# VHH binders against NADH dehydrogenase (ubiquinone) complex I, assembly factor 6 (Ndufaf6), part 35

Target 1, 289 residues: NADH dehydrogenase (ubiquinone) complex I, assembly factor 6 (Ndufaf6), of Mus musculus (Mouse) (a2ail4)
Amino acid sequence: SVAAASGPGIPGSHLYCLELLRKRDYESYLCSLLFPAECQRSASALRAFNVELAQVKDSVSEKTIGLMRMQFWKKAVEDMYCDNPPHQPVAIELWKAVKKHNLTKRWLMRIIDEREKNLDDKAYRSMQELENYAENTQGSLLYLTLEVLGVKDLHADHAASHIGKAQGIVTCLRATPYHSSRRQVFLPMDVCVQHGVSQEDFLRRNQDKNVRDVVYDIASQAHLHLKHARSFHRSVPAEAFPAFLQTVSLEDYLKKIQRVDFDIFHPSLQQKNMLLPLSLYIQSWRKRY
Below, E stands for the ipSAE of ESMFold2; O stands for the ipSAE of OpenDDE; V2 stands for 0.75 times the mean of E and O plus 0.25 times the DockQ between their complexes.

## First folded at step 16 (VHH)

Design GA5 (from D1 with S30D W33S D54K E55G K57S Y59S S103Y; framework vhh_7xy4_2; at its last look DockQ between E and O 0.68; V2 from the best seeds 0.00; counts 0 for: pae E 3.8 > 2, grease 24.6 > 24.2)
Fold by ESMFold2, look of step 16:
Structure GA5 (fold): chain B 289 residues (1-289), chain A 119 residues (1-119)
Amino acid sequence: as target 1 above (289 residues)
Amino acid sequence: QLQLVESGGGLVQPGGSLRLSCAASGFTFDYYSMAWVRQPHGKGLEYIATIDSKGGSTSYSDSVKGRFTISRDNAKNTLYLQMNSLKPEDTAMYYCARLDYFYDELDYKGQGTQVTVSS
């Protein structure tokens, strides 16, 4: 829901978070609308926090400025837990979520620390390094989201870990055409070496079989994580399922990339899915992931 | 154009053997899981065997387990079904099928090859 500002803090801070998501992370915006009403504001705050951190790398021209922004967020999180959040709309909404749900500080800090470590332009050394990054960022975000939903369950945490890893892998794949246009490649180097593929192959948009095999191997790992997360389906409480709505878009991308023969540069992969709102709505009432 | 061409069907006595082949073309074969499905006359399709894209994992329906073996040769773009200890109830049209990578759903099937088991 869109609502007028009320209570302590910056007027309109919730609307700021929603607009940030609508513009910068439309898929999270849609997912947040399908959370239980009492959780929607807090879920939006978490996702807006993620957007603020994610954009640091791309929005600054110098690593030093990026580091200063990460230090701001570390300080902001420390100060939230002392009831002294900075005067920044996302920080205010995050502070409200922390107080309402007793969110675990460790997960917030883990996200910031990992994003700080990845401010450079270097590719991941290995598939495992990409998965660790995904666990520490996307996984931690999902653990916090489960706390917003009031879920304390080890199977839900295991599913969140795998979905977080799948999300990180898919994000890396999705971003490759954009980064290649800026002469940057982040795909795991060990997988590339295994197939005799260099970063230059991606910069010149080569789609020979060996290059597509790199994409196939990376995408297949994301699929394996989704499959593992689903193996817990019967053991995961239904209250957790809103946290896992993002699996709809993950599967959509993985299906699309197979249909274009793992050509990561195929233009159809960049097309907006106009049916995503309907697909998410259907998924939400079926209580599945 | 995507093509799946089955061969190797025919008439065989109960207890006999047949080997089906499926030549695939028009797509990158080793990016897809494959299956054999069959349709007895007047009945629906039955998934009888599946094999993952690299050949590492297979599955079989209970009705054929232990008697049929699915395999693939990715260098030749060919899927196989070795059928042993054939029974009259194995009489059906047999189709080579490509599966959706992430949903294991029928994506495309060939025209089929008839297998008839009778004296």
Scores: ipSAE 0.351, ipTM 0.729, lowest interface PAE 3.8, mean pLDDT 89
Fold by OpenDDE, look of step 16:
Structure GA5 (fold): chain B 289 residues (1-289), chain A 119 residues (1-119)
Amino acid sequence: as target 1 above (289 residues)
Amino acid sequence: QLQLVESGGGLVQPGGSLRLSCAASGFTFDYYSMAWVRQPHGKGLEYIATIDSKGGSTSYSDSVKGRFTISRDNAKNTLYLQMNSLKPEDTAMYYCARLDYFYDELDYKGQGTQVTVSS
């Protein structure tokens, strides 16, 4: 009985992760509650880790500070695999998850590396670049989540990849008004150029057809990924389904944007879906994603 | 406000032809797949033809295949249904329908235009 050396746990580290999710990633918070009880803590740790990394870009005024934070997390991941995590609540919980489920280090590092690269205030050059970013961040996170759930399945991996890409695209779309207010545009440039749309058009919150066409194409790509992910439903083990519950939120956004005829700046798109918890529960109960 | 306005219906003899038109407004027409659906008196709604957003792909029910042609002009925001070799069985209220972007299900339909095939 190798007494798992309970490293000095930060009291309340789990609660910290949950509160972080509740405040910064409410959708992930809700999804985490629908995981098997034995997996909830680990799932929350992973999502909290993702939130910590995602916040770096939004919180830093200088790239140098962002890079320092990324280095902290790189070191943290290295150290936790040496059973010496930093005294940070998310890192401690992540370390516990890593130990419990033998999480693959490569995926954690990939998330950090990709987000570090993304600290540049540059638009994606192409839809492919956005998808690659999504794969390396959200996709990696889903792979880790599958590991937490004990799922090792090729179809689940394919579904995860598509869902990750959809998530990345939707996240980019959803954040567009916010970025615009900060005079930033991250939408794929190739799609913009195709429709004769400039970054300035987004900064001015132009609602012309060409701008909507850009949004339409990008949203369509997200929808396509969602469709592909769902096409695997019969082949994906049921144990994986909790990892994919975020598709409910993705679909909700895509439906909303359609209703406003792909006006990405429409105020309704910023409104929270009050029925989301119920929708997630129903989907969970139906064993669908 | 989203509107679909059908026109071109009427009374025609068996073997005759009609061309239905649907004027779309209040949404970006070329984002959506469109359909013609019909409802015979006392019967349910049936799909008879569909066309994708770009007009590149069409589908027909077996009952109208070879006789009806669905088309669209995205520049004019107009959907068409060319009906040839009309039969008494084609008598129905015909509706222009927008299909849901995600599920390809009927999302919105117009007020309809009556087509009556009678000798």
Scores: ipSAE 0.526, ipTM 0.790, lowest interface PAE 1.2, mean pLDDT 93
ESMFold2 (binder alone), look of step 16: mean pLDDT 90; pTM 0.911

Design GA6 (from D1 with E55S K57S Y59S; framework vhh_7xy4_2; at its last look DockQ between E and O 0.64; V2 from the best seeds 0.00; counts 0 for: pae E 6.7 > 2)
Fold by ESMFold2, look of step 16:
Structure GA6 (fold): chain B 289 residues (1-289), chain A 119 residues (1-119)
Amino acid sequence: as target 1 above (289 residues)
Amino acid sequence: QLQLVESGGGLVQPGGSLRLSCAASGFTFSYYWMAWVRQPHGKGLEYIATIDSDSGSTSYSDSVKGRFTISRDNAKNTLYLQMNSLKPEDTAMYYCARLDYFSDELDYKGQGTQVTVSS
């Protein structure tokens, strides 16, 4: 029982993308259901592409294999713009989105290039380095999402940049318990030094105030980016707002970590928000971010 | 337990000055924006001043701007309100308040301290 009417390319490629999102990026799966119907398939393709790139670091034990995977995606993107996409389900759906919306090649390449640099498994040296990474990955993904929505607007791009930075910061925070269990810490070293905190403090799950102050400072930067993006909300076309639905999840995490006094290892932070689908639906109805 | 304890209220003549203090306990004071709100007798709460977690940003209602100064001492877990050029219309119960992290809505307020401006 193959998915009906997938069109040219690989049968069932759209369903492959949806299932990948459902399993690996559930928040994006939920957000995609709230896009305009004509944009949903293309939005899912962009998010599935992001998942494919994110999985490279975690799914390969050798950096060389990770580099080969990134080279595959660079070539895949080049070939998409020559109407010759590779026989890979996500690449096929991405190619369809590229053709339908005239997506900007530079943003796709910027994501791949930045992910490639991140295959070196080192902590960010500074908050600025983390924010640059977030801009080049999450920001670029949002610029492409705005193109899917047909939005060409300077204020929408500025909002996307800030929301992308907030997303990257929250992702770094959210992943810290997982990475610490594998004896890795990626939190910005300049913030840690500022509070006299070492990577070993996180590996031992130290809950002293100076450790929580590091988390507070990093989380406050994500909050600041969200506030800034929202400061010009009325200058952003309403058609852009579906691209920014992810702010609901970002705010949810930031509220949760505040409730546990910025103890990043608190077990409640790993619990699913069962109200998230309702919160996203309500947000989509209000046509704001 | 979360507690905000105001002090420094009292009776003053018009044109006088008063300094309110608020001792905070039971939460990490430095993680929160704080505010002073007041309630004139028989009326609702009025936001009068807010201050961010590290004193980098303050705001004031139009009715008190230029006359009142909000400040905080994170080492002492204490919020302050310096009130100068007091007027009879400043007569109210004054409350120390903690603000929600992502909204400027009241999360918790203290018992209050009475300020009465009259001859």
Scores: ipSAE 0.107, ipTM 0.595, lowest interface PAE 6.7, mean pLDDT 88
Fold by OpenDDE, look of step 16:
Structure GA6 (fold): chain B 289 residues (1-289), chain A 119 residues (1-119)
Amino acid sequence: as target 1 above (289 residues)
Amino acid sequence: QLQLVESGGGLVQPGGSLRLSCAASGFTFSYYWMAWVRQPHGKGLEYIATIDSDSGSTSYSDSVKGRFTISRDNAKNTLYLQMNSLKPEDTAMYYCARLDYFSDELDYKGQGTQVTVSS
């Protein structure tokens, strides 16, 4: 009976993670509920970790503070692999997940490093740059999620990569109105230039055809990634499918944006899909992604 | 409001030709794959031709292959169907259809134009 050394557990650390997800990443929260019971806590910890990192950019007025927060997490990850996590609820839960599933440290560090680089208020120079960011953040997160699920499969990895890229792209699109309100534009510059669109066009919430063309191209790229991910469906182990349930939300957004003819500023795009829980459940039941 | 308005249908003799047009409005025409579908009286909808948004890639059902040609003019927001060597079996209501960009399913169709092939 190897007494699992109950490291100084923060009472309620799991609940903290769940509440964090519920409030800040509701989609991930819902998806986490559809994981196998033995994996739910670990999955939630990973997603909570991601939320903590993602919030740094949005909450920090000064880059220096953001960098400090990233350093905290870098140290936290290093320490947890030495069985000495900081006394922070997400870090503690992540540490437990790392121990339980022997999670690969490289993926955790990659997420932090990439998000640290992204603290600069600069637009992506290209679609490729956006995709790389997505791969290194969302992709890495999915790789870790697959590890939580005990899946080691090349096709699953490929699917994860594509889904991660799609997620990054959709996240960028979805956040565009918010960023615009803050006089920021992060959309790929190469696509904007191709259509003769300036950042100012987005700041003014221009709905001209050329602006829509930019959105169309970017959204199309996300769709392409989803299509590729789904092409692996027959080759991907069923055990991996819970990790890919987020595709439901991605598809939902892409459908919505199409309905408004790729007007990225349309108010309907900010509305929550009340049927999302049902859709996720159905997809889970169908063993599809 | 999204609109697809078909025109060019009518009565034609076997072996004759017709050219259907579809005027699109209320959406960015060039973003979407388009299709012609037809519905014979008492029968279901049949896909007869599809065309991609930009590259001009086309596909045809076996029933119309070699006789019908789908084309589009994105500058004019217009879809065309050239129908040659018409047969009585081609008698149907013809609809211009927008395909869903992500699912390739029929998203919207017009009111249709009647094509009647009779001696």
Scores: ipSAE 0.304, ipTM 0.702, lowest interface PAE 2.0, mean pLDDT 92
ESMFold2 (binder alone), look of step 16: mean pLDDT 87; pTM 0.883

Design GA7 (from D1 with S30D W33H D52T D54R E55G K57S F102W S103E; framework vhh_7xy4_2; at its last look DockQ between E and O 0.79; V2 from the best seeds 0.00; counts 0 for: pae E 3.4 > 2)
Fold by ESMFold2, look of step 16:
Structure GA7 (fold): chain B 289 residues (1-289), chain A 119 residues (1-119)
Amino acid sequence: as target 1 above (289 residues)
Amino acid sequence: QLQLVESGGGLVQPGGSLRLSCAASGFTFDYYHMAWVRQPHGKGLEYIATITSRGGSTYYSDSVKGRFTISRDNAKNTLYLQMNSLKPEDTAMYYCARLDYWEDELDYKGQGTQVTVSS
C-alpha cells in the first residue's frame, strides 16, 4: 500500500520539474508558484508530465520511436500505481503526487493515449476533432489538478472541460507559426475549407482576409469555451480557482491576436508578456477566473 | 484612422419612422460586434441594440424591442438602425459603437446623430 509521501526518490527531482517548466512551459511555471504551498509540488509534477509528453512529437524523427516513448509512459503510470515508479525525475514527482492525492489513473492514461494518436503530421479534420483532443489532454490534466486541490465538484469539472478545450485551441493557434516554418499545418481542415483556404496558404504565410477568417473562427471557439466556463463562476468552489489561473494567459493571447487583426504570423504574437506575472498575482488575490 | 460616422437623424412626429446609418472605416468591420447607444438630454448612455460581428444574433433593450431593428452590411462596412413607432421618450443623441470582441464592452463611439420626436 502507499506510505505517506516520505518514500524514496531521486535527489533534485522537484527542481528538475521546475526547471523543465521554466524553460519549456513558462506560463505553467508562473501559475504553479501561485498554488497553495501544499499543492505546488504536485501541480508542478502534473505540468512537467504534460511537457514530457508534448515534447515527444517534436523530438523524434520517426513515429515508431515516438510510440516507444509513449509505451514507456504507459508502463511508468502502471508501475506508479504499484509503487514502483521508474528512475526518471518527472515520473518520481508524478508518483509522489499520485500517492499524496489519490489521483485517478484513468485521466493519466487518457492523456497518454490521446498524445499517442497525435504523433503524425496530419491536420485535424474538424474543429470537433481538435476539441476532442483538447478535452482528452488538457481537460484530463485539469481534472487531475482539481484532485490535487481536493475539489470534487460538478461545476468545477464543467469549467475545467471548457478551459481545457480553450487551452488546446489556443495552443494549436500559438504553435502554428513554428509548425509552418517546418512545413506542417495542424489547423482544422473543415474551417479552412469553409473559407477556401489551403494548408499552402499558411505555409506561404498568406495574410489575405480569408486566411485571417480561419484564424478568427478558431479563436472565437476558444473564446466561446472561456465564456461558458465563466458562466459557472458563482457555482464553482473558490478552492478550484488556482487550477484555472491559465485563463489569464489564454485571454492575453486572444486579445493580442485580435489586435493584429487575426494575422497569426504577426511578430508581436511571439513576444513575451512581461506583465504576465503581475496579472497572475492580481488574479490569484481576486479569487476569480 | 478608426472612424464611425452616424447619419439619418432628425425631427419626426410620434408614430413616425427613421433609419440611422453608421459608416465604419479604419478597422476590419466584420471582426467586431456593434451596438447602437443613445443618450437622452441630461441622462447617461443607454445600450438599445447590439449585433454580433457576423450578424448571427441581435439583442434589444426592453424599451425598443419590437419597434427597432439593428442590422449590418459587412460588405459596405455599414451598421443600421431601423426605428419604427417612435415615441417622445426616444428623443436622444444616437451613437454607433464598436464593442470589444472579448470583453463585450464599449470600445469606440462615434460623434452621434440627434433624433427628436415631438409629442
Scores: ipSAE 0.393, ipTM 0.743, lowest interface PAE 3.4, mean pLDDT 89
Fold by OpenDDE, look of step 16:
Structure GA7 (fold): chain B 289 residues (1-289), chain A 119 residues (1-119)
Amino acid sequence: as target 1 above (289 residues)
Amino acid sequence: QLQLVESGGGLVQPGGSLRLSCAASGFTFDYYHMAWVRQPHGKGLEYIATITSRGGSTYYSDSVKGRFTISRDNAKNTLYLQMNSLKPEDTAMYYCARLDYWEDELDYKGQGTQVTVSS
């Protein structure tokens, strides 16, 4: 009976992570509930970690503060692997996950590093740059999630990479109205230029055909990644499928945006899908992603 | 209202050529992949040619590969099928088809145009 050295756990740290997800990343919250029981806590910790990092950009008015927060997490991860995590609820839960599943430190650090770089209020220069960002953040997160699930498989890794890229693209699209309200545009500039669209067009919430074309091209790229990920379905171990349940949400958004002719500012795109829990459950039951 | 109107069908001798056209309306044409499908009498629907929304890629069934060419003019909202070296086996009702944006399945098809290849 190897007495798991109950390091001085912050009482309620797991609940903190769940509540954080429920409030800030409801989709991830729902997905985490569909993981195997023994993996749920670790999965939630990883997602909570991601939420903490993602919120830095949105909450910080000054870049310096953002950088300080990123440094905190870098140090936290380093200390975590020395069995000395900071007394922060997400960090403690993440530390437990790292120990339980021997999570790869490189992926955690990559997420932090990439998000730190992204603190600059600059648009992506290209679709490739967006995809790289997605790979280094969402992709890394999925690799870690696969580790939590005990999956080591090349096909799963490929699927994870594509899903991560799709997630990053969709996240960028979904956030566009919010950013525009703050006079920010992060959409890939190369795609905008290709269609003769300026950042100002988005700030003005222009619905012209060329603006919709930009959205169409970007969304199509996300769809392509999703399609590629799904092409591996027969070769991916079933144990990996819980990690990929987020594809349901991605597909939902892409369908919605298509229905409104790729008007990215359409109000319906901001509405929550009330059937999402059911859809996720069904997908989980079908052992598909 | 979504419409696909095929034209250009008719009677042609073996070895002859036809050019089919499809006029699209009621949707954003260049957002959708398009296809030509055909249905011989008493047989099922067959996909023969597909073209991507921007016209960058084309796909053909083995039965028409090298003989048929699918193309599109997005400015005119028109889909084309150039059919060369026609064979009696090509006799069918030909339909212009819009493909589902996500699944590449037939979403909508026109009324069709009859192509008959006979000596």
Scores: ipSAE 0.420, ipTM 0.754, lowest interface PAE 1.3, mean pLDDT 92
ESMFold2 (binder alone), look of step 16: mean pLDDT 89; pTM 0.901

Design GA8 (framework vhh_nb_b201; at its last look DockQ between E and O 0.28; V2 from the best seeds 0.00; counts 0 for: pae E 7.6 > 2, grease 24.9 > 24.2)
Fold by ESMFold2, look of step 16:
Structure GA8 (fold): chain B 289 residues (1-289), chain A 118 residues (1-118)
Amino acid sequence: as target 1 above (289 residues)
Amino acid sequence: QVQLQESGGGLVQAGGSLRLSCAASGFTFDYYAMGWYRQAPGKEREFVATITSRGSTYYADSVKGRFTISRDNAKNTVYLQMNSLKPEDTAVYYCARLDYFSDEFDYWGQGTQVTVSS
């Protein structure tokens, strides 16, 4: 729903952000609804910003146009810290969040810079490169989310880093069938080489053991990050836990891919989890992640 | 259908050794952590050892240094080498498949009796 109008800006900009999330990142839409009421609008703005950036690579036919869209967002962020955001609905809502919570500019810029570097069609060279990308994008987004929640805590930041890395790995896995249908494979090449697997194996939807072993190794790294984040949960303030609601969907995917023997193309991985809203709601009241 | 079948139990004198085996079928063994658990008469089932698909091992404090868990992925088999056996090790030993990503048990064997006499 659209909140009551507040100060100057584009009419309906909050509704625009919510509709963007509902259509293009439903899991983040649901998570945002479970934030404290005073934080929900700002949380949805952060996630809408992430959606705008995430879609540049696949939405433009030329890398040059992608670079121009990243330059737009770099300038937009610079301008919003001078209280002059562009008249774009997501930028307006992000600007409001920046002012309300004193969001750290460096995290916003780090997300844009990292996505700009990742506009090509090249697979990650290594598992470490994928994790660095995930840290700089998803990790930075979580740091901003912690700022929206008013959390300044080293252990919360460490948990956000690991959860961000897990999210990036899972996103790479979940997107592989889509990218393969477009003859693109981004899975870390060092893991593929270790098992004698080529990109063509994924394009052909090869289900041999060595291909499933690649998926197993990559999924296991995401799981390791989740376990690390949870190993110190007692040191993380409970106020941070809404930022980590996404771990519900991460675990759901990891369980599902194991149950299909790491066949990344298995149709069940594309099925919506109709119980996700309930699982998120239950998690939101447990004050743990 | 997932099946786990333990073997190798029996009667042994204190200080002796036994090697338990668990033959697994009905799933891709390589992708699961496997564990051994035991239940003494009148007691709750307790953790003994776990081995991940990559070979990392974890042990209950009561068996560290005496028991060794291992696996042979080519034979779909998990082993528990039990040395320096004590009367308190007397129990039914169960093989279990662990859903590593959820840390939950989803299948158990029927168990094999180990009896350690003084």
Scores: ipSAE 0.055, ipTM 0.570, lowest interface PAE 7.6, mean pLDDT 88
Fold by OpenDDE, look of step 16:
Structure GA8 (fold): chain B 289 residues (1-289), chain A 118 residues (1-118)
Amino acid sequence: as target 1 above (289 residues)
Amino acid sequence: QVQLQESGGGLVQAGGSLRLSCAASGFTFDYYAMGWYRQAPGKEREFVATITSRGSTYYADSVKGRFTISRDNAKNTVYLQMNSLKPEDTAVYYCARLDYFSDEFDYWGQGTQVTVSS
């Protein structure tokens, strides 16, 4: 009975992670509940870690503060692997996950590094740049999630990569109205230029055909990634499927955006899908993603 | 009414090339991804390639490196350039429109026969 060295546990650290997800990433919260019981805590820790990092960009008024926060997490990860995590609830839970599943440090560090680079208020120069960002953040997160699930499979990795890219793209689209309200546009510039659309068009919430075409192209790219991921379904171990449940939400958004003819500013796109929990459950039950 | 009409099929020798065309009408072509499927005798219809309005592409592993999907939005046409054809590529090739709502290809052409002779 290897007494799991109860490092200085923060009482309620797991609940903290769950609450964080519930408030800031409800979709991830719901997905985490559908993981195998033995994996739920670790999965939640990873996702909470991601939320903490993602919030840095939105919460900081000064880049310097953002950089400091990123440095904190870099150090935290380093210390975790030395069995000396900081006294922070997410860090403690992440440390436990790392120990339990022998998580690969490289993926954690990649997420931090990529998000640190992304602290600049610059639009993506290309779709490829957005996809790379997605791969290095959401993709890395999915790789870690697969490790939590004990899955080591090439097809699962490929699926994870595509789903990660889709997630990044959809996240960018979904956040566009919010960024616009802050006079920021992060959509890929190459796509905008191709259609003769300026950043100002988005700031003005232009609904012209050209703007819609930009949104369509970007959304279509996300859809292609989902298609690719799903093409591997027969070759992906069933044990990996919980990691990919987020595809339900991605598909939902893509359908919604098409219904409004790719008006990215349509109010309906900001509404929560009340049926999402049911959809996720059904998908989980069907062992599909 | 949505219409898709394939053309360019025929008989070709192994190692040869063929270019398929699909003329689309009855909808705003620029707002839809297009794709190609094929069905061999006694086999299920299988995915070949998809292209977005921008021109992003995805291919089945079986045709990757040999086939190229492209589109001309001004002509409302999608193309499939098939190189290094193999007898295994013999099938009826169908053009299709992608619908996000169903996550399926919702409209299909009548198909064009491609026969690769050894």
Scores: ipSAE 0.153, ipTM 0.569, lowest interface PAE 1.3, mean pLDDT 91
ESMFold2 (binder alone), look of step 16: mean pLDDT 88; pTM 0.895

